# Designs tried in a protein design chat: VHH binders against Protein DOG1-like 4 (DOGL4). Part 60

Target 1, 232 residues: Protein DOG1-like 4 (DOGL4), of Arabidopsis thaliana (Mouse-ear cress) (q84jc2)
Amino acid sequence: MSKMRNLVEEKFLEFYESWVIQLELYLHQLLIAHNNNTMSETELRHLISKLTTHHKAYYTAKWAAIREDVLAFFGSVWLNPLENACSWLTGWKPSMVFRMVDRLRKSRVVLVEAQVKKLEELRVKTKFDEQKIEREMERYQVAMADRKMVELARLGCHVGGESVMVVEAAVRGLSMGLEKMVKAADCVRLKTLKGILDILTPPQCVEFLAAAATFQVQLRRWGNRRHYVTHS
Below, E stands for the ipSAE of ESMFold2; O stands for the ipSAE of OpenDDE; V2 stands for 0.75 times the mean of E and O plus 0.25 times the DockQ between their complexes.

## First folded at step 3 (VHH)

Design p51 (framework vhh_6qgx_2; at its last look DockQ between E and O 0.76; V2 from the best seeds 0.00; counts 0 for: pae E 3.4 > 2)
Fold by ESMFold2, look of step 4:
Structure p51 (fold): chain B 232 residues (1-232), chain A 124 residues (1-124)
Amino acid sequence: as target 1 above (232 residues)
Amino acid sequence: QVQLVESGGGLVQAGGSLRLSCAASGFTFSDYAMAWFRRAPGKEREFVAAITWSGDSTFYTDSVKGRFTISRDHAKNTVSLQMNSLRPEDTAVYYCAATLPYGSYTDESDYDYWGQGTRVTVSA
């Protein structure tokens, strides 16, 4: 009934729980920096660097784990159902992050025209890269379906051993293709994050990072909450 | 334990060629974009060349375009810089660097791992 956990899933669950706890601690620092306005630009850049390093560490761990079992990242055991429902190729959809930037612009973040232009260019590039990955995934799925049809025709003429080898090769090809596409999606995520942080000023970066971390923490918190409990 | 170890530096006459190599260990090489930066005496480090994690794209600073070629070898976990038509202005310590795909690849602050450098001296 419940999915059994393999070693990759168990190890990454432990990593992810620790990673989220640290993200929550950095969020607290971001909120202090936002509320007090007493930090120097150097101090803000240091905090921003901590956050970007933390996000890069996530992908370092993820890509190591994907080498072992990319399928663990589709319907992940370390995410609640709400978090999994929001996934696009094992993570947040890069183009959706611009909705957060738009919300900040309407409330607290004042952007000059040059920043707005650069953000729009980045948004278009991000969407283009997303669509390229989606097209590649579709082409790969079609190619795998065609390969399986040829394989089934050959099964009628061959011993089970040869058929198993062909199936195993197809499964390896699928796993390698999925790994490539997940990494490509993660590269778009990383480039989009860096692109936004390069365009924004350090105070604006702190506000953006705080909003992003808040969303991630709230999504996890809401998805984990039990609405009704029995009292004795 | 991440290590980037440069080699292949030395003294060469102007117009000559040199091939730098960087051996990478302690991380999954195929996940990282690789770059070469250089520092002339008394100067800040500057970008020279980069290659994406897949090898799909390469980037060069203007002064080395057409003369330098960056390449990577996934079987040996190495990145190389073939340097042709060398000029005295190319004299510098050359550093190998690595990052997950992030940003424009030309900003040294984007790179997570660095080598110790190898000296290249180009005599007139």
Scores: ipSAE 0.280, ipTM 0.671, lowest interface PAE 3.4, mean pLDDT 84
Fold by ESMFold2-Fast, scan of step 3:
Structure p51 (fold): chain B 232 residues (1-232), chain A 124 residues (1-124)
Amino acid sequence: as target 1 above (232 residues)
Amino acid sequence: QVQLVESGGGLVQAGGSLRLSCAASGFTFSDYAMAWFRRAPGKEREFVAAITWSGDSTFYTDSVKGRFTISRDHAKNTVSLQMNSLRPEDTAVYYCAATLPYGSYTDESDYDYWGQGTRVTVSA
């Protein structure tokens, strides 16, 4: 029965719930820092470092989990339907964060021309890397409909157990390809996040991280509320 | 999560070769970008070489390009630095470092895990 969770799903569900709770705690600290301009640059850098470490911990856990079962990350059981609907290759779409930067209020985020230019250069590079990943995903989906794969599927259905080893080898190949694409997408996410933080000043980093964390937390809350209402 | 153990340091004459090895323990070795940094007496730690998690890309500081080669062996869970045509200026403590792909690979602050270092002395 498909209702059963595998060990990878159960383990990552426990990890993710704890990770989100800690993200909410960091979000409160970011909002306090944003509203209170009395924090030193050293204190702001320390807080930014906490968030950076927290995000890196997520990818460390994710990559360990996808090595065991990459499919657990497609339609993830630790995400509600709204979070799953908003996912691009098992996570946030890298170019989306530039919309968050653009939406930041001018009165709260004062960017100098040099920063605007660097952010635009990073946006272009991020979109280019994102499109490369999308082309790989398209090739992957086309390969699934390849004549060789179609014939293997027909053979497996017709022969039941006889071709099990050949079909299993093909499925392993598909999983390995998917794992590589997910890791490539995560690399773009990490580089995009680091790039933005390197361009922004510490107060601007705090505001950006607060906006990103707020969106992530609120998306989860909206989806959880709607999920209960829709399900009932 | 990750523990880095370095080996292969020693004394070598100028023009000689030396291979450094770094063994990563745990099941996450293939997830990490790996790098070598060095610190000469009286100087700050500097970048030497890095290799991406996939092994598809390598990066070198200008002073070692063409002389040093970084490689990784997934079967042995090791990253190696083959050092050829060694110079007295290469004398330093060499550190193995690991990080998720977060940054340009040349900034030491991007690395989460560090080995204890192995000493390389190049005599003239």
Scores: ipSAE 0.286, ipTM 0.665, lowest interface PAE 4.3, mean pLDDT 84
Fold by OpenDDE, look of step 4:
Structure p51 (fold): chain B 232 residues (1-232), chain A 124 residues (1-124)
Amino acid sequence: as target 1 above (232 residues)
Amino acid sequence: QVQLVESGGGLVQAGGSLRLSCAASGFTFSDYAMAWFRRAPGKEREFVAAITWSGDSTFYTDSVKGRFTISRDHAKNTVSLQMNSLRPEDTAVYYCAATLPYGSYTDESDYDYWGQGTRVTVSA
């Protein structure tokens, strides 16, 4: 059954579709850069910068949207079920990217010892940050049955002007908490990404970004083949 | 149309205090981490302090820890740097900067927007 979408969902769906298309274009460029081996370091850095900017644009849009309706991102209608199943607090799991790096290392990417050490340090930090957020989220979720929610439930049984206003205020409070959690998770994502890019050489960055983009695009494609999702 | 406008700089004696302010406009202030950088005469620009979007976390360069305090006011779209126990080596042009949460906040290349700077001179 088709679910009715709200305005926030519709807008972000449109944005995300466009954003993914652009990501695919960048992926193509990354692959060319990787295979060409003729691009200068400056050119590679420029390409990396474009991808970084692209990701920043996503979070700019996301954060604007979550201010209006953070709950939309906990149902993410713009994602297929597979993508949603792989989501951690409305996005990719930060620690996952280290698996990508590991795979690259096993293939053709040669990391010097200093890079390996730094990556491991970053991995540990990222894991720690994830766990911290998870504990906070757990606390939040457990608190969902607190006095406020009980009151909300009670008020929800009565349809009246004043009651509705109180309920709405309560929901807004809850949403603000969720928004904060989502932003916190996003910060870990961005920090992790930046950390990896700071450790890798420009050619390695290109390869990593290509792998990451490929994974994202393929995950979407795989999910769409298994589950029909109407996005437009 | 993004603007960061610093104010509060000036001449102060060693041991004195200044409070810098940066007024932000043209972007969603609450989404951005804010920072202060400084460039001393003949030196490269260096990180001074940063505050996360929520204001829950702050970061400082070692040389200013315990002396400087960064804060932000979401209602006014401002970020401030309270500088106490100023030293001659704190003499610099201080820049306000903004970025989406990205990286460690200590790298100037992470920042998307910059102010024009305000000069702080600390006399011996």
Scores: ipSAE 0.064, ipTM 0.564, lowest interface PAE 2.5, mean pLDDT 89
ESMFold2 (binder alone), look of step 4: mean pLDDT 87; pTM 0.888

Design p52 (framework vhh_6qgx_2)
Fold by ESMFold2-Fast, scan of step 3:
Structure p52 (fold): chain B 232 residues (1-232), chain A 122 residues (1-122)
Amino acid sequence: as target 1 above (232 residues)
Amino acid sequence: QVQLVESGGGLVQAGGSLRLSCAASGFTFSDYAMAWFRRAPGKEREFVAAITWSGDSTFYTDSVKGRFTISRDHAKNTVSLQMNSLRPEDTAVYYCAASWPYDTSLEEYDYWGQGTRVTVSA
């Protein structure tokens, strides 16, 4: 673990805490909008835009941080153990959002047949992209284990500053591979989110975003109830 | 039993001011976001203003921004709406509502008061 990693963790923890507070404020607005059928389409679109911008801000900050230390996002110090346990490649699993979309069919906000068809097409595409990334990650984990074992054996027989540089180079290479995969996963998340919002009407978008934000905030609350504290 | 009781409504001339209050009981007030909605004659219920559970942030519909101020008092379990520069189009029944921001079901409705009438004459 380097000093640079600790600095990245501290800065992103500060960012994330502020980001979650703002998400809770937007969730409040979404719940009000969902219960108020008199909000104009323009007002609803503005609120949806705020949430979209907020999520984009998260990925902008995340990508800057993973460029410095992607490993900080595996077992993140700004997340409680429950949040970390529910993470798939450092974030939410793309296909899980379709479970939230399915809730729209059971609420008073109903989907028309054309929307159902487009959502199913998007679901299939999202599952395909998700599985492709999972296969790449599995190959990476196998290769990573082989590289670590070889390097560990070499270090057992080598003494000097040169061995430190070789290990640092290997770790950097592994980190670059993880960074690429995390960005690929985040791109699937962003494409899936945009795709759903493009298919749904503004009232349906509000209901969907409220469900997603509620789950994220509630998961954090459940984990924190275990008297879990972060070191930051 | 959850109860929200509004007060402070009445008749006022255009350009005048009114202060609405909502007294909350039967739930942990400090854990709930509070909001004001209004319903004009012949129209659906419209959002007016909201304040987060912490009191750190407030939200307003564009038509009242700069004229209305929402505030809360955790010690008294009250939320207030100060209405300045009132216009005839502000005439409505005003409702106090409470929402748990961490609700896990979108089918659960907010707690609502019975409303207080505000009439603004031209």
Scores: ipSAE 0.000, ipTM 0.109, lowest interface PAE 18.8, mean pLDDT 80
Fold by OpenDDE, second read of step 4:
Structure p52 (fold): chain B 232 residues (1-232), chain A 122 residues (1-122)
Amino acid sequence: as target 1 above (232 residues)
Amino acid sequence: QVQLVESGGGLVQAGGSLRLSCAASGFTFSDYAMAWFRRAPGKEREFVAAITWSGDSTFYTDSVKGRFTISRDHAKNTVSLQMNSLRPEDTAVYYCAASWPYDTSLEEYDYWGQGTRVTVSA
């Protein structure tokens, strides 16, 4: 069935398109910085700051949008099927970034022992936080079929005005729970990102951010090639 | 054949300076991170300093920070360790190592030199 996009979807779609364009621009800068050893530490830190600010802007917009309609993010129309398939609770899997760090280590980045130790600690913590959220999500998903919802489902066969109101109220309740979980997941993402950036040197940060941005951009490109999505 | 050949070791008084050099051959030098390790008498080999493949980043163990400087020359396929303000505790055999870049873990390094002895007298 054809789905009519709601205002939240449309607005966020526009935002995301612009955000991705800007990300690509930053990616270009990151790659230049990575390949050119002429940039000062101050310049590198400035670039890192721009990227972190950019990411913060995304979550600011996202959280504003999810307050209005969190469900929009569980069927993100601004993402292609590949991107959606790779999503964990409406975003990237926090623990995934450690794979990127590992890749960096195996490519051309040398980490000191202290960094490695801190990264491992962060990895463990991140994994724990992910699992906690997943357990809550599982609980939430199981609890969704509670007595109230079952009754509503039963009533849904005979939709009347009063029933509609009850259903709407129930959906709102569910949405609020989802919103909390999404925010929690996002917090883990942000903490993980910050943690990594705090451990890495500026040059390493640039390389990491470049890798992350590259992955995101390429995933989108690959998905678009396989499944053409019109975002108009 | 892969070779890492260290040089520059010797006897020096405390407070003195030495410059170690490592000449690399037999592999694509520009693809590898280079590092210096050291083994003091009765101790295990420990990380001293490392430099990324591009030379854009350097790393040091805490005890040598501010005193030692690692550098590399791509044209000459060499890595160097400038050691200033040497201390008796710096006495060790210093080893050059190459890694398709990893961390400071010994297991992550692919190639090793034979080492050069540095002795710092009190």
Scores: ipSAE 0.000, ipTM 0.236, lowest interface PAE 13.0, mean pLDDT 87

Design p53 (framework vhh_6qgx_2)
Fold by OpenDDE, second read of step 4:
Structure p53 (fold): chain B 232 residues (1-232), chain A 124 residues (1-124)
Amino acid sequence: as target 1 above (232 residues)
Amino acid sequence: QVQLVESGGGLVQAGGSLRLSCAASGFTFSDYAMAWFRRAPGKEREFVAAITWSGDSTFYTDSVKGRFTISRDHAKNTVSLQMNSLRPEDTAVYYCAATFDYGLYYSEPDYDYWGQGTRVTVSA
């Protein structure tokens, strides 16, 4: 049976499906660029720019959606269970991409010492930012059991009238905090991605982006094989 | 109890200078980015300046760039706003604000704590 979806979920599901299709197309282009070595630096930069723009579009849409219902992203009906299980605050964990970079280093990609140093600095910074966000998130999660929420919980299933308004207010407050955390996480994601792309050469960027896109697409495919996902 | 107490506001002539100060207490000051916002008469509150938890980075709204400087003192748990070359359009109530620092500085809803504000009036 398909899960009941609200309007935000439905709209974002549709968006995401289209977004993923486009990502797959870009992935194909990235792979061609990576394997043929016939593209000019200008062409590579253009391709990188397209991908960057594509990712920015995702977050633009996401942030618009979370203003309406951030809770939709903690269920993420557009993702399969595997994708959801691998999510950190409604998306990929920023520090994860450094493992992809490490893989590049073990491949035919040669990073100069200056790049390695910058990447390490970025990694440390990214990890620090993640930890700060996690601490703040923990604070929110613990704070949920405050007096007000406990009192609301005591109302049980007999919530009606004025009590409904109180519950709604409480949920709104919680949602605002969650929205803040999600945006913070996304900022770290975007900053990390930008940082990596600024450090790498255009050919290296193409390889990195190809690897990242491949991982995302494959994760989705693997999850879909194990779990049925109903799409619109 | 969390407190942010602003000081330093007043009346100044156009082209003059003021230094605002905000004393923070009741929270771990070193974990928070600090900011100044302002509300002009009949207008919405707007971002003015922010400084990261470490003090390594600062951010400004375009209209105050080059004229205003935000700084912080960890030893005193204070944040300051040096305002130079003041203009009549800078007339507002200035608010000190704090947010747990994870990289969001420009949006009012992102800030956790607020002062009561200090009035700055710039005469023509």
Scores: ipSAE 0.411, ipTM 0.752, lowest interface PAE 1.3, mean pLDDT 90
Fold by ESMFold2-Fast, scan of step 3:
Structure p53 (fold): chain B 232 residues (1-232), chain A 124 residues (1-124)
Amino acid sequence: as target 1 above (232 residues)
Amino acid sequence: QVQLVESGGGLVQAGGSLRLSCAASGFTFSDYAMAWFRRAPGKEREFVAAITWSGDSTFYTDSVKGRFTISRDHAKNTVSLQMNSLRPEDTAVYYCAATFDYGLYYSEPDYDYWGQGTRVTVSA
């Protein structure tokens, strides 16, 4: 299992570093499009599609990795301590992106009443889905303190075929439960992102995606600098 | 207009095989996850199998693992369920379902579009 964990972490670290580099390149394109208004609607839709595909690629790689080792995503080695501290179930908290959407209200391309209503409906649904997952995680954490789980942990101290099989089954069950919850959280993230992009116009989508990517990149840079609080 | 049309249901003896097909139209098929759910008499719909938007991953309920295979054909906009080693307890109405691929495959409320269903009866 330790060899599989090391391999999963190393492969995803390599993937993630490349993925972030490409995100920064897309951010540059988004900022040019937003600030200079030089792109046609067709060009903007193409750029938005590239970002959507890029995010889908992240989740495709993530779900393949968590099938092998979901625990790699709790305290991830490819994230700095600040990024890890700010994670909600291994990623960004869906409801928080609506704060970024609120910034669009002061843009040249202001939100019309129909968009405001649809965004509020999406915000409420996102919070509901988020809370449902939080309740599932709470139940999972409480179940880990159950007498049965404590007893299974004690059995792990005894060497024998029967004890080993029971402990391995319990650990597999724990991992499958976490995998299900992480995927559920990622689904709320993708559903929220898709919902926002469906409501917004292409210029507004570019502004939103630029804000989100900027925050992600800045959080990484802040955490990387803070990691060296004391010189070694 | 969005449509999901199932076919391939029928009567089979225990141990036999059936292939269900679902033809999809009216949406961008490549963005959507496809799934099969079933409903036995007196019960709610339950998850059977799902395939991701890309076709890279498949998911199954434990009772059908190793017996059922889900696949998709992007050129024909179809999803299929190959059902082998059928058991009397597999008797149900089978429904094709589609949703934008959020990675959620097990929950009925997360699916946006549903077919009318096709009946599968497995005799003892």
Scores: ipSAE 0.006, ipTM 0.316, lowest interface PAE 10.2, mean pLDDT 83

Design p54 (framework vhh_6qgx_2)
Fold by ESMFold2-Fast, scan of step 3:
Structure p54 (fold): chain B 232 residues (1-232), chain A 124 residues (1-124)
Amino acid sequence: as target 1 above (232 residues)
Amino acid sequence: QVQLVESGGGLVQAGGSLRLSCAASGFTFSDYAMAWFRRAPGKEREFVAAITWSGDSTFYTDSVKGRFTISRDHAKNTVSLQMNSLRPEDTAVYYCAATIDYGLYYSEPDYDYWGQGTRVTVSA
C-alpha cells in the first residue's frame, strides 16, 4: 500500500509541475491576446480551446490517479500549504470563479444584459450544486465514523484473516465513496467553467481565463515564498 | 491513443430491435460521460442518448425515450445502446462519443473522442 501510494503521489507531482508550467505559458498567451486587438475571433477561439483542453487534461489525469489513491488528493504533496488551505474537496471552490466574472463588468468590453442574466442563473445553480455536495460529504463523514466504530468492534472479536478482510473491505468502501464525491465536485467545477465560457464572447473568455490563471499562479507563488501568507 | 469502436449495426425491419456496442481502448469508461449520436443521410449529427460517468443518470432525445436504453459495463469497458421498436426514421449512422463529464451531454462539440460509426437501416 505505502509503495503504491508513494508512486501515485510521485507520478501526479511530476504531472502537476509540468501542467502548471504549461498553464503559465498559456497565461502569457492569454495576456498577449487580451492586450492585442489584431487577433481574429478564430484565433481567440483556438486559444480558448487550448485552455479548455489543458483543464480537461488535468481532470483526466486526476481521475485516473484517484482511482488508485483518492487520499493522495487530501493534503496533496504537489500543492503548497497555502494551496491546500484554499482547497474545497481537492480543488478550487466552483463559486469562487464568479469573482473573475465580476471583474468583466468593469472591463473595456461590457457584459450585455442577457449575459448578466445567464451568469447570475449559473452562479445560483453552482452554489446549489456546492451545497448538495457539502451535504453528501457530511453524510459520508457520519457513515465513515459509524463504519470505523463497527470495524474496531469486529477487530476485538476476530484476529487474523477475517479482521484483515473486514478492514480491507471498509477501506475500499471509504475510498469509493470519496472518489465519487471528488468526481462530483470536479463535474461541478468543469460545468461551471464550461458554462461561463459558453456565455462569454471570445475576448471576454480570454480576459476571464487570464484572471483565473493569474490567481492560480500567484496563489502558488505566494505559498511557495510564505512571507506573503496572511495569518488566518 | 484513445479509440472507440462501434458494433451491432445492420439491417432490421420496422418494429425490430438492435443492440449497439461501443468498446474503448486507451481509457476506462468510468472516467468519462458516454453518448450516442446519429447522422441520417443529408442531416447533421444529432444527440440520441448519454450516460454519466457514474452511470447514475441517463439522458435521451424525446423521439427515442422509452424505446432506447443506454447502459455501461465498467468491467468490460463498454457502453451499449439497446434499440427497441425501431422506426424507418431511426435509419442513420450511429456514433459513440466520450468526454469528461461536466454536465453538458447534448452538445456534439463538447465530445472529445468519437468512433467511426456503425450503420443502422430500418426497412419499412
Scores: ipSAE 0.005, ipTM 0.353, lowest interface PAE 10.0, mean pLDDT 82

Design p55 (framework vhh_6qgx_2)
Fold by OpenDDE, second read of step 4:
Structure p55 (fold): chain B 232 residues (1-232), chain A 124 residues (1-124)
Amino acid sequence: as target 1 above (232 residues)
Amino acid sequence: QVQLVESGGGLVQAGGSLRLSCAASGFTFSDYAMAWFRRAPGKEREFVAAITWSGDSTFYTDSVKGRFTISRDHAKNTVSLQMNSLRPEDTAVYYCAASFLGDYYTSEDEYDYWGQGTRVTVSA
């Protein structure tokens, strides 16, 4: 089953495929760094910076794409059904990463009390921000069924001429609202990631980033095994 | 310790030029977008210019377009603001700021770190 894709979808699909390949390469480096413990602090920081830059590149591309067509990200054709099912407002749920940190704590990673406290503060803040966005999204979704949209819906298949312009204007308005929500969510993601990396030591950061990358890559692989994904 | 230290401010005549510099330390400079803000006497702080983390894009407030140029040096961990054709209305304290985010450059709330500022005075 092939889905017809628009230009934004095609471009971002190509970008994302390349981005994931690069992520896998970085994952390999992270694993080596983590397992061998031979890298200096400077080297570790450099590796962390590379990963941070890589993630920033993703959002740079995403934000450029959503300005053109934010709706493409609500039916992300570059993701398999499993990845899509696990998405919160077109990406990973920010609070999810604290589960990964918790896993680290249960492993050989020792966090000092000060780190634990800061992480908890960050967790609370992240959760608050998520909930705020969710409330706004709910309000937005309910508001979609306003008088204007209901009237447009009644036009049904008889939409033509002036009606087409009205519909397009309405869709644009909706898209702008969605774009705002997506950007807000992405901001929370980036702030959360920054916060975690600021709290952890370089070795801990490497382990965290390795875990996160592993999860992302494996989720994609698992989903692809269950559902065939057509690549460009 | 995170530090942003501005320099290059001073007194200049209208039509003159200044180059501001901001030295960053205590964080991964290459991960942050950098910006300049300014606060004129009796006014609120306003956005002047920003440069993305990669340095590939720059943004300016309308009043400084064509006159000001923002740039960054990753090797030196510095961001600069070249100010040409200065006007009396450019008189302000100029602040350097850093943001981990890659959007909403005009909003003060999006910036994580701030310098103490450097004063620029443009005489008529």
Scores: ipSAE 0.017, ipTM 0.284, lowest interface PAE 7.6, mean pLDDT 88
Fold by ESMFold2-Fast, scan of step 3:
Parts: structure tokens; C-alpha cells; sequence
Structure p55 (fold): chain B 232 residues (1-232), chain A 124 residues (1-124)
């Protein structure tokens, strides 16, 4: 049995491949900036802005795509199996990014007391927002298994105009629920990313963004190697 | 319904001060970076100042650094621009703009919502 790729999947696959290539180019620039103490604060802020704009472009494209077909993002064809296995609600788990922040504290970069306090406050808030979404996902899965699934199965057994309209409305409702939940998760991701960048100095932002981009790129490379080996 | 409503514009003499305010409604204000842009007579729109969604970072165009101060009030859903030591070249229509989880952006294309503008005239 084969699954036919739809237009949303094809368009986003094309977008995502280009987006990852550009991320790798930005990673190269971040690594150069990290090793070069001659860059001005204005130059560093411009580079940081390019990365934040790049991530915003991803979410702009994603939200347009999920409005048309949110299910394309569950089991995404543009991600390898390892990337899909490591996802939390169609993306990275927000609280895990603080592990990269912890690396800044262990490196040569000295965080002032005010930054440490703000990062801890942000970490707590991020975990709280993350848990709220996890509870919403749990409620969604329970509701799908119980009420909505039973209603859809029952109506699917009938023939006639009234049942068709009710089934179509219910399916639309299910998709809208998932879209809202995915967008809420993406908002927590963006708030977490922006919050960290607002607290850090430009050199610290470059180091953090380099670590984050390195993780994304390496996860993709390791998954691509494993995928080939699995099929051999 | 999303709205950004500017106020505080008017006529002021060179060397004077003016405070612009922008009231936001219809969206979660705390999720948006806010900026001020201006359009001088016969010129294109240009960036003036921005404040991040958290309020922790502010950015200014070189011509207004030290003279203008941008601030936000999350309780009132407002962003303000305090303009001191005004010059005739500051004469323009000032626009409030919002960018979802935005950062330091000087490009108009990065902003999702815009106000209608408030006129500031600085006499010689």
C-alpha cells in the first residue's frame, strides 16, 4: 500500500530542503563569528537577526501549511525517521533547549547574576507552558478515542445527506483542534527561543544559536545515515 | 479584530518634546515586538525604534539615539515613544507596527500589523 503525496507535502518538502541548506550556511557564519573577536555588536546583532528571521520564516510557512493539512506534519515526509522519532508535537521540545544554555554556563562565557535569574524564570515558565499543552494533547486524544470516534463510526454506517454533512463538520473540527494545538506548541518554541536571545549578550546569542543549529544539522545527518543502513 | 491606534502627535517647536502612544487590541500584546516607523514629506517610510516582545531589548536608528526612548506597558497593552530634543527633520507621520515574536527588524516586511499613523510637525 502506497501513500500518495499531496500538494501540501510536496510544497513543504521543497521549502524545507531549501530552509535547511540556508540554516547550514547561517551555521557556518555563526561558527566564524564565534571564533572572530573583531566583529562589532552591530554586526553580531545583524547575524542574530538573520537567524531569528529564518526561524520565523519556517513557522510562517508551517502555519500556512497546517491550515491546509495539519496531518502532513505528523509523520512528515521531509524528515527522516530519527528526526520524526525525536519530535514533540511536530517539532523540538521547548524545555530541552535549556540544556544548550547550560553549556554556556560550563564554557568560558560568564553569565551575570541577572541573566542567570532571568534564564531560570524563563525555564520554569517554559516547562509550565509545555505541560499545559501536554494536558491539552492528552484531552484531545481521549476525546478522539471516545466521543468523536464513536460518532464518526456511527454516522459512517448511514447513507444520506444529513450524515454526510455532520461527518464533514466533525472531521473539520478534529483538524482545527490539532492545528490550534500545533500552533500553541510552536508559540512556546518561539517564545522560548526569543526569551533566551533577549536575555543573552550578542556573543552569547551567537554561541547559543551555533549550538542549536549544530544539533539540528547533526541529528539530520545521523538519521540519514541510519536510514540508509536500515534499508541495506 | 486587530487594531493599533496611535495618539500624541501634534505641532511642537524645535528643541521641544512629544510623547507618542500606541494602544493595541485584538491580539496577545505580550507575544509581539513593537516598533515605530516614520514617513517624512516626500520620503519613503523608515525605521525609528523597536522594543522586543519581552521588553528587555530596545533598538534605535542612529539619528534618534539618545533623543528618543521606546517603552512598553504590558498591563495597558501600549507602546510609547518619548521624543526629546526634536528637530525639524523629525517632521513625519509616525506609525506603530507589531511583529509576532519579532526581533530587531528595520524592514517593513517583517511587521504583521500597522496603525494608521499620527502626524508630528516640528517647526523651526
Amino acid sequence: as target 1 above (232 residues)
Amino acid sequence: QVQLVESGGGLVQAGGSLRLSCAASGFTFSDYAMAWFRRAPGKEREFVAAITWSGDSTFYTDSVKGRFTISRDHAKNTVSLQMNSLRPEDTAVYYCAASFLGDYYTSEDEYDYWGQGTRVTVSA
Scores: ipSAE 0.013, ipTM 0.306, lowest interface PAE 8.0, mean pLDDT 82

